# Designs tried in a protein design chat: VHH binders against Putative asparagine synthetase [glutamine-hydrolyzing] 2. Part 10

Target 1, 228 residues: Putative asparagine synthetase [glutamine-hydrolyzing] 2, of Methanocaldococcus jannaschii (q58456r2to229)
Amino acid sequence: CGINGIIRFGKEVIKEEINKMNKAIKHRGPDDEGIFIYNFKNYSIGLGHVRLAILDLSEKGHQPMGYNVDEDKIIYRDDELDRADIIIVYNGEIYNYLELKEKFNLETETGTDTEVILKLYNKLGFDCVKEFNGMWAFCIFDKKKGLIFCSRDRLGVKPFYYYWDGNEFIFSSELKGILAVKEINKKENINKDAVELYFALGFIPSPYSIYKNTFKLEARQNLIFDLD
Key: E = the ipSAE of ESMFold2; O = the ipSAE of OpenDDE; V2 = 0.75 times the mean of E and O plus 0.25 times the DockQ between their complexes.

## First folded at step 4 (VHH)

Design a21 (from q03 with R27F S31E L103I; framework vhh_7aqx_2; at its last look DockQ between E and O 0.02; V2 from the best seeds 0.00; counts 0 for: pae E 15.4 > 2, unsure alone 59.7 < 65, placed apart)
Fold by OpenDDE, look of step 5:
Structure a21 (fold): chain B 228 residues (1-228), chain A 123 residues (1-123)
Amino acid sequence: as target 1 above (228 residues)
Amino acid sequence: QVQLQESGGGLVQAGGSLRLSCTTSGFTFSEYAFSWFRQAPGEEREFVGAISGSGGYTDYADSVKGRFTISRDNAKNTFYLQMNSLKTEDTAVYYCAADRYYIGEWDSEYDYWGQGTQVTVSS
C-alpha cells in the first residue's frame, strides 16, 4: 500500500495531481486506488491511496476511508467522502486493533484496523498513536477541525516523505510520489547539508532528504498541521 | 452534568507568576484534551495553549510561548496554566475548555467551557 496527499493554499488541488502521485507509487498497490479532493475556503486538499489487496478485496478496505461522526458511519466510496468528518489514508498494520476495540468500547462495521484508527482518533485525538502497536504511516484530515494529522510508527517501518515550502504540503510513501507533482529533483534544490551527512554517515538520516524542503518524517513522530 | 471551573485568577504585578486551575467533572478526564483561552476587554477570545489527553503534547500561542506552561493531573481531574513573567498584556478573563480530540485555536469547536477567571497584571 501507499499513501499520497497534497494540501495547498491559494490554489486548488486537482484530481489529476493525485492520480499522478498514485501512478508513481502504483507498484506499492496495484489492485486498487482511491482519491479524495476537497476544496475549502482557504485551502485545498487531495488524498490518494494505492492498495495491495491480498487479504481483502472488498470495498471495506478501500481508501481514503471516511468517518461521519454524527452518524457513526464509515464512508467507503470516494464519491461519498464529502459526507465524512474525518478522512484517512493509511499504510500499515495495527497489531492490537482488536484489543483496542475492546479497551475503548469501539463499535466497528468494517472489521479493519483503519476504522479503529479513525474512531480512536475521534476519541483520543493525537494520543491515539500511543495506543497503537504495529507499523504505520498515515495522514488524517479532520475536516471539521481543519487540521492534518500525520503519524509514523515507532520504528519507522512504514515510510513517510513530505514536502513543505510554507504554502504547499505534499506527502507520499515514496519520494517518487512527491516528484510526480513537484519538480524538486534539480541540482539547485539539492540539500548540501544532507549530502554532507550522507558522506559522513553513509546515509541521509531523518528528517533530512536529498532535496530542499523535502523531509522524511522521523520514526515515532507525528506531524500536526493547522490549516487555519 | 459536565462542569469546568477555573480558579487561581487574581491581581499580580508585571513580572510575577500565577497558576490557574481548571477542575472538571461529568466526563472521563483522561479521554479529553484541554485548552486555555483568554479574552481581554473589547477583544476577541484568543487561544493561549493546549495539552493532549496523555499530556504528551502541548501547544502554545506565540505570545505566551516560553512563559506559560500547561499541565494536567488525571488523578485530580484538573489541568493547569502556569503563567510566568506576566505582562500587562496578559490581562484578560481566562477560560478553560475541553474537547475529545481537538487542540487548536478554533474556540467554536470545543465541546465544553468554563465560566472564566479574571487575571489582572498591573504595571
Scores: ipSAE 0.000, ipTM 0.269, lowest interface PAE 10.8, mean pLDDT 90
Fold by ESMFold2-Fast, scan of step 4:
Structure a21 (fold): chain B 228 residues (1-228), chain A 123 residues (1-123)
Amino acid sequence: as target 1 above (228 residues)
Amino acid sequence: QVQLQESGGGLVQAGGSLRLSCTTSGFTFSEYAFSWFRQAPGEEREFVGAISGSGGYTDYADSVKGRFTISRDNAKNTFYLQMNSLKTEDTAVYYCAADRYYIGEWDSEYDYWGQGTQVTVSS
């Protein structure tokens, strides 16, 4: 699977931008794709997902996936996501999701680990990641709290790259996803300090990339973005 | 609870220097990017400078470049704003904060703005 998103302050995110990002990383998930767009007073959000369905191609595994807290209902159709309070794009596998369902007495309707992530985030907040055994990279948009919550697994198995210039936050499972909507690879945008580090060390140390304003979220890290 | 606490403000004459400190508690300091903002009476908050959590990259507002320097001391869980060649226009309440986003280990708590410290530059 693969995940994509844009959070922008000012001009709105349009569906075509997320579509370009999904297309750029379609090789990660050719079986299904989804897009969510949300505009609010001071920010605009687009989330994208491409899915590789190995064991279950049911629509209940579709992403972006939403959770309506008051109705205790999962939303897995793009045209209904505006009714969700919490929306996720997720690439990974939580091996112990059935144990977590039992431990926290969760009622579930989709049978997916994605739903367990959403419901456990609602119950425990950011600390939900401490309960997970697995591999993941995800972005959660918490509409009621006005924040973005991104997380990467304990060993950094699933990739997460992001761009931030003070006005827009762009993330993707691959740098080519960001490149589809932002020309980070222009000569003027090369991170010369990272290039110098490569000559000194033989590699570019995490979290840096060769491009300015572009980073990799490290293993065992959360990124929390305040939209207010 | 995570706290950001400013100190080092005060009254200083134009051309003088001050060093502001922001002490943090409750989380893994080295993972976080930090910024300084300021707010003059009747004006909106403006960006002053920032320092990354990893690699030590810094950025500054044009109005303070060459005069202000941001730094961090991971052993003390503290970051600093060294202010030189102060001007009356630098008079403001100075706030420390994480950038718009916070990066940290899974044990990190949600961060927030400090309470601010007053800097007054007299002619």
Scores: ipSAE 0.165, ipTM 0.613, lowest interface PAE 3.7, mean pLDDT 81
Fold by ESMFold2, look of step 5:
Formats: structure tokens, sequence, C-alpha cells
Structure a21 (fold): chain B 228 residues (1-228), chain A 123 residues (1-123)
């Protein structure tokens, strides 16, 4: 599966940009894709997801996945996501999600670990990740609190690349997703510190990437944007 | 095959009211977001307001806040703009637009457009 997203603080996000990102990483999930766009006064958000249907054939596993808190309902159809209070794009596996359902008395309807992430985030906020045993990369948009919460598992198993220049935050499971909407693959954007590290070490260590303003989210890291 | 058709435009005196309608066909009405835009002669197209597919989110341009109200009627597959306290600067061709995912103010993001209806506000 694969995740994509764009957060901007002065320009809108268009659906075609998320489409391009999804297309760029479609090999991770050729059978299904989803898109969410949200325009607000101070920020714009686009989220994208691709998944492989043979891994999860249920329509209830579709992403982006939303949670309407007042109705206690999961939303897994793109055309209904505007009713959600909390929206997630997620790639991973939470091994203990059934134990967490019981421990926190979570009422669930989809049978997915994705739903457990959403509902436990609603109960615990950012501390929800302390309960997870698994591998993950996700981004949660919390409309009511006006924030973006990104997280990566403790071992960094699931990939999360991002670009940040003070004006927009763009993330993807692969650099190719970012390159689909941001032209950073140029000589002037090469991070020479990363090039020197590559020549010295034979790889580019986290959090660096070969392009300026582009990073890998480190293992055990969270990123939080206050959109207000 | 998707169609949007505006109606209800016309001549109205300043301070008056007018209701525009946008009737739709060729898609599932309840699953789309809708927006109104307007364009005065010689000007760029301007966002007026939008409503989400669920109806739970609305947004308006600052110039019309408190005077204009957007609504939808799923039984009639119709999207409305109620315009009150009209000013001469509201004179424009008004367009309705629809998109499945997008509800913002960028007109280039909407897949479907009506042909427009003229609103003229006289002093």
Amino acid sequence: as target 1 above (228 residues)
Amino acid sequence: QVQLQESGGGLVQAGGSLRLSCTTSGFTFSEYAFSWFRQAPGEEREFVGAISGSGGYTDYADSVKGRFTISRDNAKNTFYLQMNSLKTEDTAVYYCAADRYYIGEWDSEYDYWGQGTQVTVSS
C-alpha cells in the first residue's frame, strides 16, 4: 500500500496533483486508490492512498478512511469523506489491534486495524502510538483540532518521505510520489551534504535525502502541524 | 453525460433579493460538491461560495458573507444561491460548478460547469 499528501498554507491543493502522486506509486497498490481534498481558510490538504486488492478485498478497508466522531461512524467512500472529523492515510500493520480493541473498549465496524488507529487517536491523541505494536507510516488530519499528525513505527519499517520548505508539506511512501508534483530533481536542488555522506558511507542516512528540503521521517518520529 | 443549468437570473434593484437555481443531471447529485462563481465583464472569474457533498461544510467569499446563502435540495437535484441585500457590484454572470472531491475556491478544479445566468443589479 502507499500513501501520499500535500499540505499548503497559501494555495489550494487540486485533485489532479494527488492523482499524479497516486499514479507515481501505483505499483504499491494497483487495484484501488482514494483521494481526499479539503480547502479551508488558512490551509489546504490533499490525501491519497493506493492499495493492492488481493491483500484486502473488503470495501471497508478503502482509504483515505474517515471517522465521524458524533455519529461514531467510519467513512470509507471518497464521496462521503467531507462528513469525517478525522481522516487517515496509512500503510502498515498493527499487530496488536485486536488486543487494543478490548483494552480500550473500542466499538468497531470494519474489522481493520486502520479503524483502531482512528478510534484510539480519538481517545488518546498523540499518545495512541505508544500503544501500537507493529509497523506503520500514517498521516492523520484532525479537522476539529486543526492539525496534521504524521508518525512512523519504532523500527522505521514503513517508508515516509517528505518535502518541507515553509510553504508546503508534501509526503509520500516514495520519493517518486513527491517528484510527481514538485520539480526538485534538478542540479541546484542536490543536497551536497547527502552526496558526501553517500560517498563516505555507501548510503544516505536518515533523515537526509539527495534533494534539499526533502527528508525521510526517522524511526519513532512524529510530525505535528498546527494548522491554526 | 453531465449537465448543469443555471436559472433565476434577471434584473433586480439594489437592496433586493434573487434566488439562483442550478439543476443537474447525469450524475448522483448527493455525492458532489457544488460551487457558485461569478464573472463581471473584463474581470476574472470570482469565487462566490461552495457547499460540500454532505452539506456539512459551506464557505463564502468575504464580499458576500452574511448576504448570500448556498443550499441544496437532493429531492430536486438542485443547488441554490439565495442572494439578499444585493449591490450593484454583484452584477455578473453567475456559474454553478460541481466536482466529486473538490470544494475550494480554485475554479480550475471543478470538472463540470453550467453555461451561466446573468444577474443585473440596478441602482
Scores: ipSAE 0.000, ipTM 0.167, lowest interface PAE 15.4, mean pLDDT 82
ESMFold2 (binder alone), look of step 5: mean pLDDT 78; pTM 0.796

Design a26 (from q03 with A50V; framework vhh_7aqx_2)
Fold by ESMFold2-Fast, scan of step 4:
Structure a26 (fold): chain B 228 residues (1-228), chain A 123 residues (1-123)
Amino acid sequence: as target 1 above (228 residues)
Amino acid sequence: QVQLQESGGGLVQAGGSLRLSCTTSGRTFSSYAFSWFRQAPGEEREFVGVISGSGGYTDYADSVKGRFTISRDNAKNTFYLQMNSLKTEDTAVYYCAADRYYLGEWDSEYDYWGQGTQVTVSS
């Protein structure tokens, strides 16, 4: 699976931008894709997902996935996501999701770990990640609170890259996803220090990446954007 | 919540220098990225510079590159904007921000803006 998103303050995010990002990382999840666009007074959001079917590709596993808190209903169709209060794009596996369902007395309708993440976020807020045993990278948009919540797993197994320039936050499972919508001058936008570290160490250490304004979200790290 | 307070503004002649300070309270200082923005009368707020939580990354608006330097002192819960070779075009209210996002190890906190400090460059 792979995740993508743009949060922009000013010009609206358009569906074509998220489509380009999904296309750039389609190799991560060729079996299904989804897109959500939301425009508000002071911000615009696009979320994208590409899904790899390991078993049966249930419609109930489609992402972006939403949760309508008052109705206690999961939304897994793109054209209905406007009804959701909390929306997620997620790449990972929560091994203990059935135990968490029992521990927190959750009613679920999809049989997915994605739904458990949404419902535990609703109950516990950001601290929900402390309950998870697994590997993950996700972005949650909480419309009611006006915030973005991103998280990466305990060991940094699932990738998460982001770009921030003071106006536009772009994230993706791969650098090429960001590059699909953020034009680079390869010569001018290379992070020289990160390249030097690569030659010294054989890899670029977190949080750095090869491009300016672009970072890896570190293992055990949350990123929270306030949209208001 | 994070509380931010700017200081160090004032009147200075073109070619001069000022150092702005932003003091923080409330939550783990070292996990935040911090930014400076500015706003001249009748204009939108513009980005000036940012420093990452680790302090290992900084970036600046093209208009201030080579003249302004952002730094942080985690022991004092303070970060700074050193402004050199000031121009009349740098006249603005300067704001510090926790840069609209909090970055930390499974902690949570909301970002918000400080009240601002006026910088006036004469000549």
Scores: ipSAE 0.190, ipTM 0.613, lowest interface PAE 3.2, mean pLDDT 79

Design a27 (from q03 with R27F S35G A50R; framework vhh_7aqx_2)
Fold by ESMFold2-Fast, scan of step 4:
Structure a27 (fold): chain B 228 residues (1-228), chain A 123 residues (1-123)
Amino acid sequence: as target 1 above (228 residues)
Amino acid sequence: QVQLQESGGGLVQAGGSLRLSCTTSGFTFSSYAFGWFRQAPGEEREFVGRISGSGGYTDYADSVKGRFTISRDNAKNTFYLQMNSLKTEDTAVYYCAADRYYLGEWDSEYDYWGQGTQVTVSS
C-alpha cells in the first residue's frame, strides 16, 4: 500500500493533484485506489491511497477509510467520506489488532486492522500508538477536532516523507509522490547539508532528505497539525 | 519582536494547586497552538500539555492527565496551565512554547520559547 496527502492553507486542493500522487506510487498498490477531498474555511485537504490486496479484495478494506462516531459506522466509499468524523490513510499491519479489539471491547464491522486504528484513536487519542504491535505509517484527519495526526512505527519500517513550507504540507510513502505535485528536485532546492551527511555516513539519516523543506518522519515519531 | 513570558510559579505543598500563565506579544495569538513543557535538574525536557489554535483540542502527558488543564484567553493574549493535586515529582522549571504546527516528538522544539518559571512541590 501507499499513502498520499496535501494540507493547504489558502487555496483548494484539487482531486487531480491527489490523482497524480497516487499514479506516481501505483506500484505500491495496483489493486485499489481512493481519494478524499475536503474544503473548509481556512484549509483544504486531500488524502490518497493505493492498495495492494494480498488475500482479500473486499471493498471493506478500501481507503481512505472514515469513522462516523455518532452512528458508530465505518465509511469505506470515497463519495460518502464527507459523513465521517475521523478519516485515515494507512500503510501497514497491526499484528495484535484482534487482541486490541478484545481488550478495549470494540465492535467492528469490516474485520480490518484499519478500523481498529480509527476506533482506538477515537478512544485514546494519540496514545493509541502505544498499544500497537506492528508496522505502520498513517495520516489521520480528525474533522471534529480540526487536526491532522501522522505517525510512523517503532522501528521505522513503513516509509513516510513530508514537505512543509509554512503554507502547505505534502506527504507520501515515496519522494516521487511529492514530486508529482511539487518541484522539490530543482537545483536551488537541494539540501547540501544532507548530501554531506550521506558522504559521511553512507546514508541520509532521518529526518533529512536531499531536498530543502522535505523530511522523513522518524521511527516512533508523531506529527500533528492544528488546522483551526 | 515576538515574546513569551511565563509567570505563576513558586513553592506549594503536595496536594496543592498553582496556575501558570504564558503572556505573549508580537504575533496573531489566535493563529497559534501553544504547549507547556517542563525540565527537572539533570533530566531532559518533557511535554506536559498542548492546546490547539482554535482551543477545540487539548492533549496531555499521561503523568499529568486529570490533574492539569490547559486553557487560553485570546482577548488577553494569554494561555494557562492549571495544576491541581500537585506531586513532588511535578517539581521542575516549566516552559511555554508557541507554534502553528507541532512537528516531531513530544520533546520537539517550538519556534518560540519562554524563559521558564520554577515550580517546587514540597512534602
Scores: ipSAE 0.032, ipTM 0.318, lowest interface PAE 4.2, mean pLDDT 81

Design a29 (from q03 with R27F S31E A33V S54R L103I S108L; framework vhh_7aqx_2)
Fold by ESMFold2-Fast, scan of step 4:
Structure a29 (fold): chain B 228 residues (1-228), chain A 123 residues (1-123)
Amino acid sequence: as target 1 above (228 residues)
Amino acid sequence: QVQLQESGGGLVQAGGSLRLSCTTSGFTFSEYVFSWFRQAPGEEREFVGAISGRGGYTDYADSVKGRFTISRDNAKNTFYLQMNSLKTEDTAVYYCAADRYYIGEWDLEYDYWGQGTQVTVSS
């Protein structure tokens, strides 16, 4: 699977931008694709997902996936996501999700680990990640709280790259996803220090990339973005 | 514990200059993008500019490009906003922030907004 997103303050995010990002990383998930766009007075958000379904192509696994707290209902159709309070794009597997369902007495309707993440985030907030056993990279948009919550697993198995310039936050499972909407690869945007490190060490150490303002979220890290 | 404290605001004549400082504690600069925001009476907070904790890259709102400069002094754990050619429309309370986002291991607690410092530009 693969995840993509843009959070922007000022200019609206348009569906075409997220579509370009999804296309750039389609090799990660050719089986399904989803897009969510939300424009508000102070910010604009686009979330994208490409899905690789190894065992089940069920529509219940479609992402972006939303949760309507008052109705206790999961939303997995793009055209209905406006009704959600919490929306996720997620690449990973939570091995203990059935144990978490039992431990926290969760009622679920999709049978997915994605739903368990949404419902545990609602119940525990950011601390939900301390309960997970698995591999993941995700972005949650909490519309009621005006907050973005991103997380990467304990060992950094699932990739998460991001760009931030003070006005727009762009993330993707791969650098080429960010490149689809932002020219980070211009000559003037090359991080010379990172290139020198590559020559000295034979690799670029985390969290750096060869591009300015572009980083890799490290293992066991959360990124929290306040939209207000 | 992460904390931010602004200083350097005041009253200045149009065309003048002011330098704001934000002293930080508990920060690992390489983990944070540091920003300035401002809020005029009756308005929403707006972005002014940002500086990357690692690499020292900067970005500015179009309204302040060429007039304002953001810098950092890692030895003093302090970030600055040098404001030149001030206009009456720059009048606002200025806030420093560990930007709109922060990164940390799953157990972090912090206060990422300062209390603000008033800047008043008279004609």
Scores: ipSAE 0.109, ipTM 0.537, lowest interface PAE 4.1, mean pLDDT 80

Design a30 (from q03 with R27L S31D S52T G53W G104P D107E; framework vhh_7aqx_2)
Fold by ESMFold2-Fast, scan of step 4:
Formats: structure tokens, sequence, C-alpha cells
Structure a30 (fold): chain B 228 residues (1-228), chain A 123 residues (1-123)
């Protein structure tokens, strides 16, 4: 699987932008794709997902996935995501999701670990990640609280890159996803310090990438972005 | 106007040594990474070695590693390629180049290039 997103202030995110990002990383998930667009007073958000289905191609595993808290309903169809209070794009596997379902007395309808993440986020907030045993990279949009919550697993198994320039936050499982909507690959945009680190170490360590304003989310790290 | 000028090339016997110099003008020397490239007759241009902005790190092509050393002298606005244990296959025109960012895959987009200096290594 692969995840993509844009959070922008001042200009609307359009579906074509997220579609371009999904196409750029389609090799991560050729079996399914989804897009969510949301426009609000002060911000615009787009989320994208490409899915690799190993066992079942159930539509209930479709992402972006939403949760409507009042109705206790999961939304896994793109055209219905506006009804959701919390929306996620997620790449990973939570090995203990059935144990978490029992421990926190969760009622679930999709049989997915994605639903368990959404419902535990609703119940525990950011601390939900302390309960997870697995590998993950995700972005949660909490519409009611007006925030973005991004997380990467403790060992940094699943990739997460992001761009931030003060006006837009763009993230993707791969740098090429960001490149699909932002020309960060111009020579003038190279991060000079990251190149020095490459010479010193033979690789570019987290959180840096070779491009200015573009970073890797570190292993075990959360990023919280207040939209207000 | 920015200029890069190579010197120090010539004819040398296999096993010998040469030191190439590249003198720069019109740029803030300390802000630039510097590289050497070479092109043999009938071949494509290839990377030889580089030195970063700080001078603290160097990179070399596998074919020259251990034999060639790149260095810089910020006070003289000049950088060097010390070539030891020269082989006939080192025969080429050597070019110096300056770029704010060292990425060999972007050689065609390097900011500035010298005119080249011939190095001929005979048996």
Amino acid sequence: as target 1 above (228 residues)
Amino acid sequence: QVQLQESGGGLVQAGGSLRLSCTTSGLTFSDYAFSWFRQAPGEEREFVGAITWSGGYTDYADSVKGRFTISRDNAKNTFYLQMNSLKTEDTAVYYCAADRYYLPEWESEYDYWGQGTQVTVSS
C-alpha cells in the first residue's frame, strides 16, 4: 500500500492533484485506489491511497476510510466520506488488532485493523499508538478537532515523507508522490546539508532528504498539525 | 563573469604523477562544491572526484580511488587533483566543474565548467 496527502492554506486542493500522486506510487498498490477532498473556511485537504490486497479484495478494506462517531459507522466509499468525523489513510499492519478490539470492547463492522485504528484514535487520541504492535505509516484527519495526526512505527519500517513550506503540507510514502504535485527536484531546491551528510555517512539519515523543506518522518515519531 | 581555468596537464609515463589545478574567478569560492570529470576519445564524460563546500568530505570514482586526491585552497580560489600511479587508461581530457550541489547525475546542469586540459599517459 501507499498513502498521499495535501493540506493547503489559501488554495483549494483539487482531485486531479491527489490522482497524480496516486498514479506516481501505483506500484505500491495496484489493486485499489481512493481519494478524499475536503474544503473548509481556512484550509483545503486531499487524501489518497493505493492498496495492495494480499488475501481479500473486500471493498470494506478500501481507503481513505472514515468513521462517523455519532452513528458508530465506518465509511469506506469515497463519495460518502463527507459524512465522516475522522478520516485515515494508512499503510501497514497492526498485528494485535484483534486483541485491541477485545481489550477496548470495540464493535467493528469491517474486520480490518484500519477500523481498529480509527476507533482507538477516537477513544484514546494520540496515545492510541502506544497500544499498537505492528508496522505503520498513517495520516488521520480529525475534522471535529481541526487537526492532522501523522505517525510512523517504532522501527521505521513503513516510509513517510513530507514537504512543508509554511503554506502547504504534502506527504507521501515515496518522494516521487510529492514530486507529482511539487517541483522539489529542481537543482536550486537541493538540501546542501543533506548532501554533506551523505558524504559523511554514505546515506542521508532521517529526518532529512536531498530536497529543501522535505523530510522523512522519523521512526517512532508523531507529527501533529493544528489547522487553526 | 564566472571562469574556471585548468592547468597542469601534459604527457607522463605510466606510474608517474601529475597535479591538475583549477583556478576560479567571479564566484564565492567557499559556497561551492568542486568536481573533476574526464572524457577519453570516443567515450562519454565520466565523474572522477569531488570535494564538498566545507572541504571536509571527498568522493571518488572507483577507478581512481586510492590513486587520486582532490583538495581545495580557499585562500587561492583554487582546487586540485593529485594523480598518482597513473595508468594508460587515465588518458583523457580533464574538466573542472563547480556546483553549489554535488550530485553527479546532474553533471549536465552543473553551474560552471572549465575548458578542459589534456592528460596523456604513455606506456
Scores: ipSAE 0.000, ipTM 0.218, lowest interface PAE 12.3, mean pLDDT 83

Design a31 (from q03, 20 letters changed; framework vhh_8cml_1)
Fold by ESMFold2-Fast, scan of step 4:
Structure a31 (fold): chain B 228 residues (1-228), chain A 123 residues (1-123)
Amino acid sequence: as target 1 above (228 residues)
Amino acid sequence: EVQLVESGGGLVQPGGSLRLSCAASGFTFSEYAMGWFRQAPGQEREFVALISGRGGYTDYSDSAKGRFTISRDNAKNTVYLQMNSLKPEDTGVYFCAADRYYLPEWDSEYDYWGQGTQVTVSS
């Protein structure tokens, strides 16, 4: 699977931008894709997901996935996501999700670990990641609190790249996802410090990348972006 | 040079109140989340409260919820912790810390730290 998103202040995010990002990383998940667009007075959000499936592509596993807290309902259709309070795009596997369902007395309707993440985030907030045993990269949009919460697993197994310039935050499972909507690959945008670290160390350490304003989220790291 | 300077600590009776301040310099204050941590003698440093760069999100430890309020004034490069209904177990050195885009309870990952201010709650 693969995840994409744009959070922008001022100019609206359009569906075509997220579609270009999904296309750029389609090899991660050729079997299904989803897009969510949300516009508010001060910000605009687009979230994208590409999914890999083996047998019968169940809509219950579709992403972006939302949770409506008052109705206690999971939303897994793109055209209904505006009813959600919390929306996620997620690439990974939480091995202990059934144990977490029992431990926290969660009632679930989809049978997915994605739903357990949403419901545990609602119950525990950011502390939910302390309970997870698995591999993950995700972005949660908490509409009622007006924030973005991004997380990457403790071993850094699932990739997460992001761009931030003070006006827009763009993330993707791969740099080519960001490249689909932002020309970070021009020579003028090369991060000389990252190149120098490569010569000294033989690799570019997290959180750096070769491009300016573009970073890799570190293992065990979380990012919280305040929209209000 | 980056500096975080705490003030407002002191001795107070149980049930009393104190307001801590942390003055920041040397970085773009509004781009950083600000947190308060505390440490009692012989114990590990623990999280107390967090406020996001724009002030739209706050988080509190279970012991601080309902009693403490974190706030910030970005024009003055200052973060505050209003502490009400103080208890003897709130005694400790209180530190402010600045972190860009990270969870408060992972204190080893905070970018900048102040030197702390002593809070003592006793009769």
Scores: ipSAE 0.000, ipTM 0.148, lowest interface PAE 16.8, mean pLDDT 81

Design a32 (from q03 with R27F S30T S31D G53T D99E G104S S108A; framework vhh_7aqx_2)
Fold by ESMFold2-Fast, scan of step 4:
Structure a32 (fold): chain B 228 residues (1-228), chain A 123 residues (1-123)
Amino acid sequence: as target 1 above (228 residues)
Amino acid sequence: QVQLQESGGGLVQAGGSLRLSCTTSGFTFTDYAFSWFRQAPGEEREFVGAISTSGGYTDYADSVKGRFTISRDNAKNTFYLQMNSLKTEDTAVYYCAAERYYLSEWDAEYDYWGQGTQVTVSS
């Protein structure tokens, strides 16, 4: 699977932008695709997901996935996501999700680990990641609280790249996803410090990338964006 | 212009308390999230705690959770780190930082940093 998103302060995010990002990383998930767009006050959000179905394609695994807290309902159809309070795009596997379901008395309707993440975030907030055994990269939009919560797993197994310039935050499972909507690869945008580190170490250490304003979210790192 | 200035550091005995302050100017305080980081001699900077733009969310490094509390005072354009039950391992230079978002790990990239204030905890 693969995840994409744009959070912008000013010009609205349009569906075509997220569609371009999804197409750029379609090789990660050719079996299903989802897009969510939301505009509010002074910010605009687009979330995208491409899904790889190993055995079968259940609609209950579709992403972006939402949770309506008052109704205790999961929303997995793009055209109904406006009814959700919490929306996620997620690439990963939580091995202990059934144990977490029992430990926290969660009632679930989809049978997915994605739903357990949404419901445990609702119950524990950011500390929910301390309960997970698995590999993940995700972005949660908490519409009621007006925040973005991104997380990467303990060992940094699932990739997460992001761009931030003071006006827009763009994230993707791959740098080519960001490149689909932002020209980060021009000569003037090369991060010379990261290039020097590559010659010294043979690799570019997290959080840096070769491009300015573009970073890799580190293992065991959370990123919280307050939208108000 | 843009400034972040730490104060409140000093020498304290193990088990004691200190309150660090970070006073800001040159930007709209309520538009920013704030964090505290620390760096001991010969070590990399590490994350200590963060508070969201609204003040509704806080996060802490596991080593300080339950002992340290971050807070903000929008009327004074100042945010704080209340440090209780201090240990010799807490000895470091403490830095304040501001950004529209926060990362819960030290190597976060921030728009603005303070100069640092020394905290020394004696046995």
Scores: ipSAE 0.017, ipTM 0.408, lowest interface PAE 6.1, mean pLDDT 83

Design e01 (from q03 with R100T Y102V L103I; framework vhh_7aqx_2)
Fold by ESMFold2-Fast, scan of step 4:
Parts: sequence; structure tokens; C-alpha cells
Structure e01 (fold): chain B 228 residues (1-228), chain A 123 residues (1-123)
Amino acid sequence: as target 1 above (228 residues)
Amino acid sequence: QVQLQESGGGLVQAGGSLRLSCTTSGRTFSSYAFSWFRQAPGEEREFVGAISGSGGYTDYADSVKGRFTISRDNAKNTFYLQMNSLKTEDTAVYYCAADTYVIGEWDSEYDYWGQGTQVTVSS
């Protein structure tokens, strides 16, 4: 699977931008594809997902996936995601999701670990990640609280790259996802310090990448962005 | 534009407790990671503790681990340093600092700093 997103202040995110990102990383998830766009007051959000089916090949495993808290309903159709309070794009596998379902008395309708993440986030907030045993990279948009919550697993198994310039936050499972909508690979945007580190150390250390304003989310790291 | 202001410092006897507060202005409080630093006269500024924007990550200097606790209250745009079992070596000016959470934990340079509050621990 692969995840993509753009959070922008001012200019609207358009569906075509997320579609280009999904196409750039289609090799990660050829089985399914989804897009969510949300425009509100001073910000615009696009979330994308490409799926390689692991636990459930049915439409119920589709992402972006939403949760409507008041109705206690999962939304897995792109054209219905406006009804959701919490929306996620997720790449990973939570090994103990059935144990978590039992421990926290969760009733689920999709049979997916994605649903368990959404419902446990609703119950525990950011601390839900302390309960997970697995590998993950995800972005949650909490529409009710007006925030973005991104997380990467304890060992840094699942990739998460992001770009931040003070006005837009762009993330992807791969750098080429970001490149589909932002020309970070121009010569003027090469991070000379990261290249120098490579020659000194033999690798580019996290959180750096070869491009300016572009970083890797580190293992065990959470990123919270307040949209208000 | 964000401004930070410390409060809660003062004189306390060894073994006592103090709670420092740091208040900030603005509607982006929850997007920032917060840290406490201290500086004794004639010494360099040292890290004391940090809390991430999510609250899911906290870190402490070895010298204060188990005695100090950092916390945040998003409703009050305030974060705290609870100092227990104070030692004379804890005497310093304490500074609060804020960093943009979105640029990661490797950034050791903080965007905003308070003016400091004096903590004096008597023998």
C-alpha cells in the first residue's frame, strides 16, 4: 500500500493533484485506489491511497477510510467521505488488532485493522499508537478537532516522507509521490548538507533527504498539525 | 508570531517542589513541541525536558529523570514543569522554548523562547 496527501493554506487542493501522486506510487498498491478532497475556510486537504490487499480484498478495505462517530459507521466510499468525522490513509499491518478489539470492546463492521485504528484513535486520541504492535505509517484528519495526526511505527519499517515550506505540507510513502506535484528535484533544491553527510557517513541520516524542505518522518515519531 | 512567558519560579528548600508554567499566545499551540532548558551562572544552557505536540513523546535529561515531569494543557495554551525532590544543583534560570512539530525532532534550534524564571534551591 501507499499513502499520499497535501494540506495547503490558501489555494485549494484539486483532485488531479492527488491523482498524480497516486499514479506515481501505483506499484505499491495496484489493487485499489482512493481520493478524498476537503476545502474549508483557510485550508484545503487532499488524501490519497493505493492499496495492495493483505487482510481484506473486499470494498470494505478501501481507503481513505472514514469514521462517523455519532452513527458509529465506517465510510469506505470516496463520494461519501464528507459524512466522516475522522479520515485515515494508512500503510501497514497492526498484528494485535483483534486483541485490541477485545480489550477496548470495539465492534467492527469491516474486519480490518484500519477500522480498529480509527476507533481506537477516537477513544484514546494520540496515545492509541502506544497500544499498537505492528508496522505502520498513517495520516489521520480529525475534522471535528481540526487537526492532522501522522505517525510512523516504532522501528521505522513503513516509509513516510514529507515536504514543508510554511504554506503546504505534502506527504507520501515515496519521494516520487511528492515529486509528482512539487518540483523538489531541481538543482536549486538539492540539500548540499545531506549530500556532504553521505560522503562523510556513507548514508544520509534521518530525518534528512537529498532535497531541501523534504524530510523522513522518524521511527516512533508523531507529527501533529493544528488547522485552526 | 508567538510569545512565551514563564512563571512559577522562586526560592525553595532542598527536597521541596515547584511547578513552572509557560504560557503562549496564538491558536497554533497544539502544533508545537515544547521544551524546558536551564542555565546556572557561568555555565552553558542545558536541556531539561521536552514534550511533543501529540503529548505522546516526552524526554528528560538524566539529571532530572524521575524527579521532573513535563505536561501540557492545550485548553489553556500552557505547558508545565513539575519539579520534585529539588536539589541545590537545580538552581538556575529556567527557560521555556517552542518548536514547530512539523519539522521533526532533530531540530534542536527552537523558534521561540521565553525570558526565563529564576529557581533557587537552598540547602
Scores: ipSAE 0.000, ipTM 0.128, lowest interface PAE 15.5, mean pLDDT 78

